# VH-VL binders against Uncharacterized protein B0403.3: the designs that were tried, part 5

Target 1, 247 residues: Uncharacterized protein B0403.3, of Caenorhabditis elegans (q11077)
Amino acid sequence: RRHFGDEYRINTPACDIVCEGQWKSEFHANFHKIYDTEYFEIPLDTAIVKNRANLKMFCSSTIQKYSCLRNECKIQRTPWSAEKHICVGHFDNFDRNINCLSLTDKYVQRECSNVCNSIKIEISQAEIDRMAEMDFSRQEKSEFVEQNKHCNVIACYQLCHEYIISKVCIDSAVAARSVVKSYYDSYLEREYTELNKDDQDELYSSFCRRVTPGQDENEFTANMTRYNNLTLDRMKNDIRSVFSILD

## First folded at step 1 (VH-VL)

Design g2 (framework fv_gimsilumab)
Fold by ESMFold2-Fast, scan of step 1:
Structure g2 (fold): chain C 247 residues (1-247), chain A 122 residues (1-122), chain B 107 residues (1-107)
Amino acid sequence: as target 1 above (247 residues)
Amino acid sequence: EVQLVESGGGLVQPGGSLRLSCAASGFTFSSYWMHWLRQVPGKGPVWVSRINSDGSSTTYADSVRGRFTISRDNANNTLFLQMNSLRADDTALYFCAREGSYDYTLGYFDYWGQGTPVTVSS
Amino acid sequence: EIVLTQSPVTLSVSPGERVTLSCRASQSVSSNLAWYQQKLGQGPRLLIYGASTRATDIPARFSGSGSETEFTLTISSLQSEDFAVYYCQQYNDWPLTFGQGTKLEIK
């Protein structure tokens, strides 16, 4: 039959899952870490930028993954991912700044995690209750708290990593900070896109983007933006205080 | 204990072919990147080729690209180097080596074999 | 490619002496530098990686130091089994490259 339709095969992993699984297995073998989005991506895994050989090895495997997706799975368009950002979108910038980025290794995994987990980086349900002039269920308020916390953790790691770079990288600090900022900005944008899928889309942008809404904004979004700006100022001060001995 | 044992070397005429094997034992072979290196007596080692854990990624030195093919058989813990169009300057001791890693430091070789001699001569 | 230059080419020493071997890189390799020992008829044995970390089962008399472009391997009290050729290797950039070696021989 010349005009025969395709049949879905059962008991076969999806092609993209196979490509992803091979890549994750190589990550585990090469770095002795199980790929975990929370662990790997936030903070930006210093193992990948520890030296040029690690970066090139990671990116060689990542290029093979995207080759697998394109050639075996016939997938031409893929969403943003941390590994794609590092290896496909911005490899030259990471490679050029590798000596500076490698110097941050001992701080990001320990000191930034300590600072970002110790800072009050979330809005409480009581704060939301005071700000909101709308009828949120208890579950909706809990979800707003978790989303705000998650975005603030990412922002904290960005600020902390950039601060470390400014202290330990003398000749390349500006360029290296730009590389790190671009990574975390893209990550936050992905998180914003993933989280904002309902009637409250505009509200979530105030948590994750740190932007000021227009003049037609309601009182709740204005108060949330003010709260988030105060949180960023606290983060900056706490980070500076912890790393004062690097001066 | 970790062991790597090379075999398959010998005397071959220019333009000929040889297939080298490296038998691995004492570790989870399928978890490691593997390399072939060669050494002329009195000189330092020269990197030849690498292969990742599952065999999907290979890299070659410029001098052997298009002539040599690295491959692996994880079921039998064996690394291979197929050498075609051999030239006099390919004459060397050939070593297989395991890429070491401690934490995240990669690219050094924590274990090497004893080497197998390849002589390309008419 | 990154070129590694070792000095001296040959060093004649007596057991018990403190020996220092040098490796210089043509460009920065950070701390991504390894040292190997090779005896006649044997494959290389890893001594040091990360410029200063001793490999498994390597005696305490071996130590490495240095960073960027200047590295040293020190043997604090040379033993009879230490007469061999020593190579440095960088793994900061591809292709991976080795120095030309330093031969330790009996005085």
Scores: ipSAE 0.000, ipTM 0.392, lowest interface PAE 19.2, mean pLDDT 77

Design g3 (framework fv_gimsilumab)
Fold by ESMFold2-Fast, scan of step 1:
Structure g3 (fold): chain C 247 residues (1-247), chain A 120 residues (1-120), chain B 107 residues (1-107)
Amino acid sequence: as target 1 above (247 residues)
Amino acid sequence: EVQLVESGGGLVQPGGSLRLSCAASGFTFSDYWMHWLRQVPGKGPVWVSRINSDGSYTTYADSVRGRFTISRDNANNTLFLQMNSLRADDTALYFCARGLYEDSYGMDVWGQGTPVTVSS
Amino acid sequence: EIVLTQSPVTLSVSPGERVTLSCRASQSVSSYLAWYQQKLGQGPRLLIYGASTRATDIPARFSGSGSETEFTLTISSLQSEDFAVYYCQQYNNWPPTFGQGTKLEIK
């Protein structure tokens, strides 16, 4: 039934949307960047680790957001987000490695963005054939292609960031690479969880399975191992080519 | 000899509070990250919280975040866990432990534990 | 969170025997796995970290192996003092998690 007077409430946001909106406003004010629902414009925004002050400022704001969610909205558990991973789950790891991570900011923001947004993304003939065999709808084929493209871009950024760490960080390269790898592993697992919430695992490409932790191989993905490794090798070569000046 | 000794456990009603202490000896306490863990008899340990060497960074398990606060007093070699809004499922033996190395979730030395029982 | 499954749950053995305990992770933990020994009324004692590195003052009869998702703890010649519960722990991903334990008891 119609409820008279509901017009007053039609534009009143939910509690969690208010907490999120306040945080997004602070992020924009502090970093002059846009933050989507759970992600930065690039997978790991190095502006937040450009120096310790930026990390602490970013994480202070993030702690206030989760305090708002817990105390005002009575929400104890929240889904994964980039800011939660960095500031709530792994702040100590990022802070400990800040001296190394700060050295990578200038390269990731420009050079990694250039190489990873220009990589050649291909779907193998074997995967095209499998989509036909599984009778994928037009929408399912489109989702498969987009998801495969997304995983390729994310994998490229991870490889690029880790490569830069190996070149500019002498004493702490192994530890700093582990921090970056852990972030990307969680990022990709969140992507998989979001896709698979509706039992859409069949739409998950062999390359996405290769780069996402914990994904079991089936007969099809086992047959794609060589192709996926060649794709990763090509990415590594493209990255090395861009950074030849660092050698 | 490296030792950790927990105290402050006891019987408390649901909604109550307790402050646990962990006295450290035999090593330079201020050099180490410290953990709190808990264990129900017959089950494996469950990680609760961690604090870095100077006390500026803390992390918590999702189940205790907002209710528990970890802190340390490096001058007196003591680790604390302030537990508020206690529930029946917080009933456990509580251990403090020393971190394996900087920023690790692994532990090398544990105390003997202090029992916490939350019941009416 | 990563689930660690230990097997067997209980193992009855005699002193002098070689014992092998298993720990399986629900997803890769690389080599960031530790083994602990816990006796009744005591806190856990670190035996192995990094899957295969023996901790300080741990006897040579204890050894660890494995990587990724499959790990083993071996006691080459069981001593009477080794009857205890053994736990594996991963510290690769937050939150760190423990297995349910394997109890060694006298045959």
Scores: ipSAE 0.000, ipTM 0.385, lowest interface PAE 21.2, mean pLDDT 83

Design g4 (framework fv_gimsilumab)
Fold by ESMFold2-Fast, scan of step 1:
Structure g4 (fold): chain C 247 residues (1-247), chain A 122 residues (1-122), chain B 107 residues (1-107)
Amino acid sequence: as target 1 above (247 residues)
Amino acid sequence: EVQLVESGGGLVQPGGSLRLSCAASGFTFSSYWMHWLRQVPGKGPVWVSRINSDGSSTTYADSVRGRFTISRDNANNTLFLQMNSLRADDTALYFCAKDTEYWGSYDAFDIWGQGTPVTVSS
Amino acid sequence: EIVLTQSPVTLSVSPGERVTLSCRASQSVSSNLAWYQQKLGQGPRLLIYGASTRATDIPARFSGSGSETEFTLTISSLQSEDFAVYYCQQYNNWPLTFGQGTKLEIK
């Protein structure tokens, strides 16, 4: 989960912490939730898009955070963050689709959490044998499994949220799905980019990678990509089954 | 009426090439992942290849990787399979099939064509 | 790859009988199993997916059950139109694989 690459940036620890702490306190006060280790409880917290007032309140607080970082801390370059994506880069897209996105809150908070947090990680015997060949320590094998789980949980929430949109948003479902997909693509790209900085063999980072056809990958990463695709397909089945029962 | 109609099969010599086509009608072709499967008489189907809705992602069975290329033309609702370096064991009836799920790949097939025969023989 | 073994290979039955077909996987496929019906000269027809969910427009006499490695397809009262070859397919692991088929023929 805490696999961050080395990034060269302006470091002002005390000021950075104060700006972040103020934002976290406001998030807790407004949404009654804790923001922990740079992550929301679910990757796209639907409380934020429950209605337009919540979105505006969340983004006002987020703009204040980035103003604090820029003006008080003199930090000009910041890494991608969920709140920055929603509020600074794509506010208009979320706002235009708020009526649709608000309908998903009822389902995402419970149904997607149940499906996506119950994912069983099964690695093929071929990949287990490959890890043995590459002299993985017990800790490295544990980190590999945990990273696979982390990226697949994020992907599961994307699929689940898009599925709910397709069920509850008769008009503009395509547009709303595009907004959610763009958010998750950026989220997974962040995870991939951070892992790739220290993972020169692209072993761990492949779990978060969007693979382009014809990419020249070694056999192990190609097989792991195929395994991840199977896991996503199983998630689609689980998501569809849950909503079939509820319908 | 939802239909898939394959064409382009025939008799070729080992090492030859064929291009199969699959014409889709009655559904929004551009919204679905599409597959090619093949079947030898008296045996079960064998999965060959898949392509996502916009054509940016393709997957192949190990036995055909590097020899076959799946592609699609969403403007004309047509799926293709370019087959190169054909071998005797590529002889089969080739089916195009629609994935059951429009927002991704479910890898189960709700609509199949009638099949187009490919025979690789001297 | 996962091998799916169907039994029996051939079954001779009369209309009105209850028929049970089995599919065994060489390793767990969870519930990610589909059943198809194929008649001579036609492509396969999807009957069941997710081990037990009936596909659209499939008659209620068809039902599926099972999980992990052992699956069954049941036809509660065989009709004359049901004489065909039946295939199971797993979509849990790559490559996607089908069973060898069970042929239902007239007694």
Scores: ipSAE 0.000, ipTM 0.399, lowest interface PAE 19.1, mean pLDDT 79

Design g5 (framework fv_gimsilumab)
Fold by ESMFold2-Fast, scan of step 1:
Structure g5 (fold): chain C 247 residues (1-247), chain A 121 residues (1-121), chain B 107 residues (1-107)
Amino acid sequence: as target 1 above (247 residues)
Amino acid sequence: EVQLVESGGGLVQPGGSLRLSCAASGFTFSSYWMHWLRQVPGKGPVWVSRINTDGSSTTYADSVRGRFTISRDNANNTLFLQMNSLRADDTALYFCARSYDLEGTYYFDYWGQGTPVTVSS
Amino acid sequence: EIVLTQSPVTLSVSPGERVTLSCRASQSVSSDLAWYQQKLGQGPRLLIYGASTRATDIPARFSGSGSETEFTLTISSLQSEDFAVYYCQQYYNWPYTFGQGTKLEIK
């Protein structure tokens, strides 16, 4: 989910705001934290994956939110959201793997945050040249770089989280990795879809394409596919290199 | 001068029990994840069990789960493997090993010399 | 489980020769691949980790290369003490598995 106060919020019915407000109030009551996309979605917050009881509390409130949206607000279709993915779409998978997710959480919060927030993101010369051709302002160029960095950070957290699962969760590693990969893939898919909505320029098509799963099926963008694979390989090397130094 | 020395192996009948020990020296034992691996002559090693730094987390290979128990005594720098309900296919040379890298589940930088376990009637 | 297949199973060589040992994984293990040397009556000795990083105190004649599913251990000039069995091990995914070994023996 995007943060509160974006442009889409002004056109949201009051009923949706009430349902979300109740959900956020329950999150605060149960976890003594204010839910914020910047802090709770990438990586998943400790409060959610700490243990099965916390996961159930979070998802109980989330199910109530979507029930409120459906029954009180008459909203039948909602966009993808992290909490909906975890609690409505994939609860059984998260529940079954909660022990592994709990065990890996401290490393994800410490080690992955350190690695992924310091990762070096490169913008191709072709993209730089294209921004110049489109007369991008300095602000527009900065926004493009930050958005591309955002998608790369999400991909980094996916690789790092799966790496840690493979090292910590011996018996459940394959299943837990699948759960985590599905979450991050869906998150990247949403980011890609939102950022390329209504934009037909190839530059915006390259945004997030470097790390977006499923987009590689389009053979017309073979160059972007190659660049995506090189970026992912670089991330894998950075993750392993940093961990080898840190103990 | 990292050193790991296994002991406690021997001949035991099917259904019997043995307790293996691994004495560690030359490093801060309490800072490392520890493992037991076993090897049949002429074959590669097979991982058996692991234990984290404080003993709160243990994991076992499917073939030994419920029968073997790994434990550690950080005060005396000793790793243990309690082996119950032994079967003929548990016959092997048993090694203790220290893992390198994050949380000790990766590769094994130091091994002991092994202690033989033979399960035979 | 990831299966590691080593080749050749046995190699007869003379001191001074350059030898190359192969390890193939049934699925990608990225670079999470280690090599060990084991002599009769001894535990394995770590040679290489991360596919290409030489472990502490390992002679420069040992080198590793490869990624994903194909890996190689090279000994540039075989010494008499290098006759042993060599094992590869993946630590990418559980269960952590070893290859069946390659035995280097004197001609």
Scores: ipSAE 0.000, ipTM 0.414, lowest interface PAE 17.8, mean pLDDT 80

Design g6 (framework fv_gimsilumab)
Fold by ESMFold2-Fast, scan of step 1:
Structure g6 (fold): chain C 247 residues (1-247), chain A 119 residues (1-119), chain B 107 residues (1-107)
Amino acid sequence: as target 1 above (247 residues)
Amino acid sequence: EVQLVESGGGLVQPGGSLRLSCAASGFTFSSYWMHWLRQVPGKGPVWVSRINSDGSSTTYADSVRGRFTISRDNANNTLFLQMNSLRADDTALYFCARVPFSEWPFDYWGQGTPVTVSS
Amino acid sequence: EIVLTQSPVTLSVSPGERVTLSCRASQSVSSNLAWYQQKLGQGPRLLIYGASTRATDIPARFSGSGSETEFTLTISSLQSEDFAVYYCQQYNNWPYTFGQGTKLEIK
C-alpha cells in the first residue's frame, strides 16, 4: 500500500516523508523494484535475502533513513518497522544466517504463499453473538474478522518459513529459525500495538498475540485463542502436506 | 523562493577537465537528492548523475561512469560535478535539479551552465 | 531504456486555440509520467506529474491524461506565454528518460 494524499505537496513534503521517500529511492536504485510494504515484508522479498551484498546494501540505506529521521526531522523514537528490525536491531543475526535464508527463499516465495494465501478463517456463532453483546458495530465486527485473518496469515508464514528452514538448513536450522521467529513475533507485536493505541477497543488488539504461548486473559480471548490454536494445527497439516511431495 | 544556480562551464579541449557547481537556496538542501542532467540544443534532457541527501550514494550514466564525479557540500548548500577526460560528445548545457524522493519528477531545475569541448 | 516519442515535433498555433500534445512510451510506465515546459534560456518547469496532476502554481488551462504507453497534454486556451518547448519524462523505470520535445510556435 502506497498512498500520496493531498497533504503531500511536490514542492514542500513533510520531513519524515522526505526521509522515507529517499529510502524508497535508494531501494529502487539498488534493486530496480518499488518498495511496497505488503509485497516486501511478509515474506521478505528475494532482493533483500538473495545474498550478503544485497542485505548490506538494503541495511546501509535503512540506517541512513533512521539517521535522517533523527538528525533532520528531530524524531528520537520511531515505531517498530520491518526494515528497522532487520537492519538496526538485528543485522548481525540476519547477516550470520544469510546463506540459510537465501537457500530457503524460493520455497518461501512459492510454497508458503500458496498455503498461507488460501487460509480461511471461521469464527463461531457464539463469538459473533459475544461481539453483538459488546455493542460492536457491523463495521467493527467486519474489521475484527479481517484483522484476525491477517494475523493468522502472518502466523502461517512464520510456521511455513521455520518448517522450510528445518528441512533445508540442517546445520544452521536452529539459529536461522530463531532469527525468523524473532522477526515474525515482532511483526505480530507491532500489529498488536497499533490496534491497541486507542485503549477503548483493547479486545481487538489481543488476536495478534493469541499465537504467542501464555496468553489467557479472559473467557472471550481464551475462546479466540482456542479457535486460533485449531487454525494453527490446520496450517501445520497443510504445510506438511505441501512439502510431502518434495520429501 | 527555491533557486538553483549553476556555474563553472566553459570551453575546454578534449581530454581536459571542468568542475561544475550548483548553488542552492530557499530550501533545506541536505534533505534532497540532487541530480545533474545535460541537454544538447534542440534535443531533450539526458540524465547524467545523482547523489543522495548525505552524499553516501552516487549513481552515474554509463557514458560518464569513471570520468565524472558528483559530490555535495551540505554545509555550504552546493552540489558539484567534477568532469575529467572530456570528450566532444560531452558538449551540452548542464543543469542541476532536485528530487525530494523516488517516484517524483524533478520539481526545480537551474538555468544551466554551458560546456563546450572543442579544439 | 524506455524511449519516449512525442508528436507533433513542431506545432504552429494562434493564441486562444486548444492544443493537444502526445507522448508515447516504448513500454508501460504506468502513470509515472511528467510534463515540462522549457522557454528559451531557461531550465524546464514542471507542469504535470502522475500523468494528470497539476504541479503547484500551474494554471488550470494545462491538463494531462493517459496511462501505460499513451499520454496527452492539453492546453485549453493557449496564451502568449505558452509558446515554448514541451517535454514528457518517465520516472517509472531507471534510468529516467525524456521525449525529444514538441515546439509550440506562433503562426
Scores: ipSAE 0.000, ipTM 0.442, lowest interface PAE 13.9, mean pLDDT 80

Design g7 (framework fv_gimsilumab)
Fold by ESMFold2-Fast, scan of step 1:
Structure g7 (fold): chain C 247 residues (1-247), chain A 122 residues (1-122), chain B 107 residues (1-107)
Amino acid sequence: as target 1 above (247 residues)
Amino acid sequence: EVQLVESGGGLVQPGGSLRLSCAASGFTFSSYYMHWLRQVPGKGPVWVSRINSDGSSTTYADSVRGRFTISRDNANNTLFLQMNSLRADDTALYFCARDWSGEYLSYGMDVWGQGTPVTVSS
Amino acid sequence: EIVLTQSPVTLSVSPGERVTLSCRASQSVSSYLAWYQQKLGQGPRLLIYGASTRATDIPARFSGSGSETEFTLTISSLQSEDFAVYYCQQYNNWPLTFGQGTKLEIK
């Protein structure tokens, strides 16, 4: 019987896939965008916070997804996700700051995307030396470089979004920046955690470590932290230069 | 097919004003960032101003900030540069240019016009 | 602002020759460097971006190389239509800056 059940299961989507599929379909219908459950098209899709109606619409669909996972699929614990953070964990914070966040949409969609795609993504000599020590294949080196670039792009978007908030949201800037920072901190922590759950390589455990809060420090990670600070300073300077009109 | 055509240049007195126009054709103008640049004969181009695709964000070189205004009319595929309080050192050939698309690229120009001359002299 | 210095200022060459033009940045611009060709009475034409990627419709004889502060543009077999002024441009830092140009002249 179990054999028959297992065979039929192969030909039927898993319960969680159905819940995800319904949510993705609604997201595409409402926002005309493709969404992976682990990623927005950009780290924080500002279309979601463009106005209160969009936030409510997005979160209504997201609540239905997590209800589907809990009640239909009997899944108690789910990993962090961008939509869960916004709609389940921190909805009140996003809603209270929606007037400020809505003002940032035009700048984040165009200006931050432009800046963050042009910024130099650097890899420290310590990381290069470590890859050589661990005898990384060409494919492994390429994957590491791409992952490192991904985390630096996310960090750039965080800095850019917070900078814009500081210029356009006078009375609510501190609160709104805190909401955005919390989102990006959780996003980067999730990236680091997911990559390391099955990882036996010390270098892979460094994915996003230099831009992710809460890591244990040793000589290698201390060197990475110093280099990260230089990269963040470059990002801040590039962002400020592009937005000199807002100063 | 893809082309940019500048117009509106001329001779003006110091302190005067000019409005430059750039007519775009052969591409979806409303999807691109646009630039104004200027060039003195025998020297390299100098970046002047940038405008995003919907016209909501503008950036200027320090030397022209407060005097020049970049704008666009997406319905008529036209880019503008309003130049006020013109100085002798604003004398140059003025180009409009389309920002390119590509991996890791921003602020690059893949299509340029032929330029419109501006001379500021008494 | 980042200063780009091109060398030589002028180069006299014959058709069919291999030509190498240099561009040096005052600070690192990573690989965010473009090359343009400008003929008399015309606007610049994009040749290379990202230091080494040829733009659309640019002949294979044009190639770019370099990173950080040192860049080169190479024309493997100079054609008559290649006599022009060549400019490098960085887009790593605001404001955008261009080199002073290298003029290719018929020998």
Scores: ipSAE 0.000, ipTM 0.379, lowest interface PAE 19.4, mean pLDDT 78

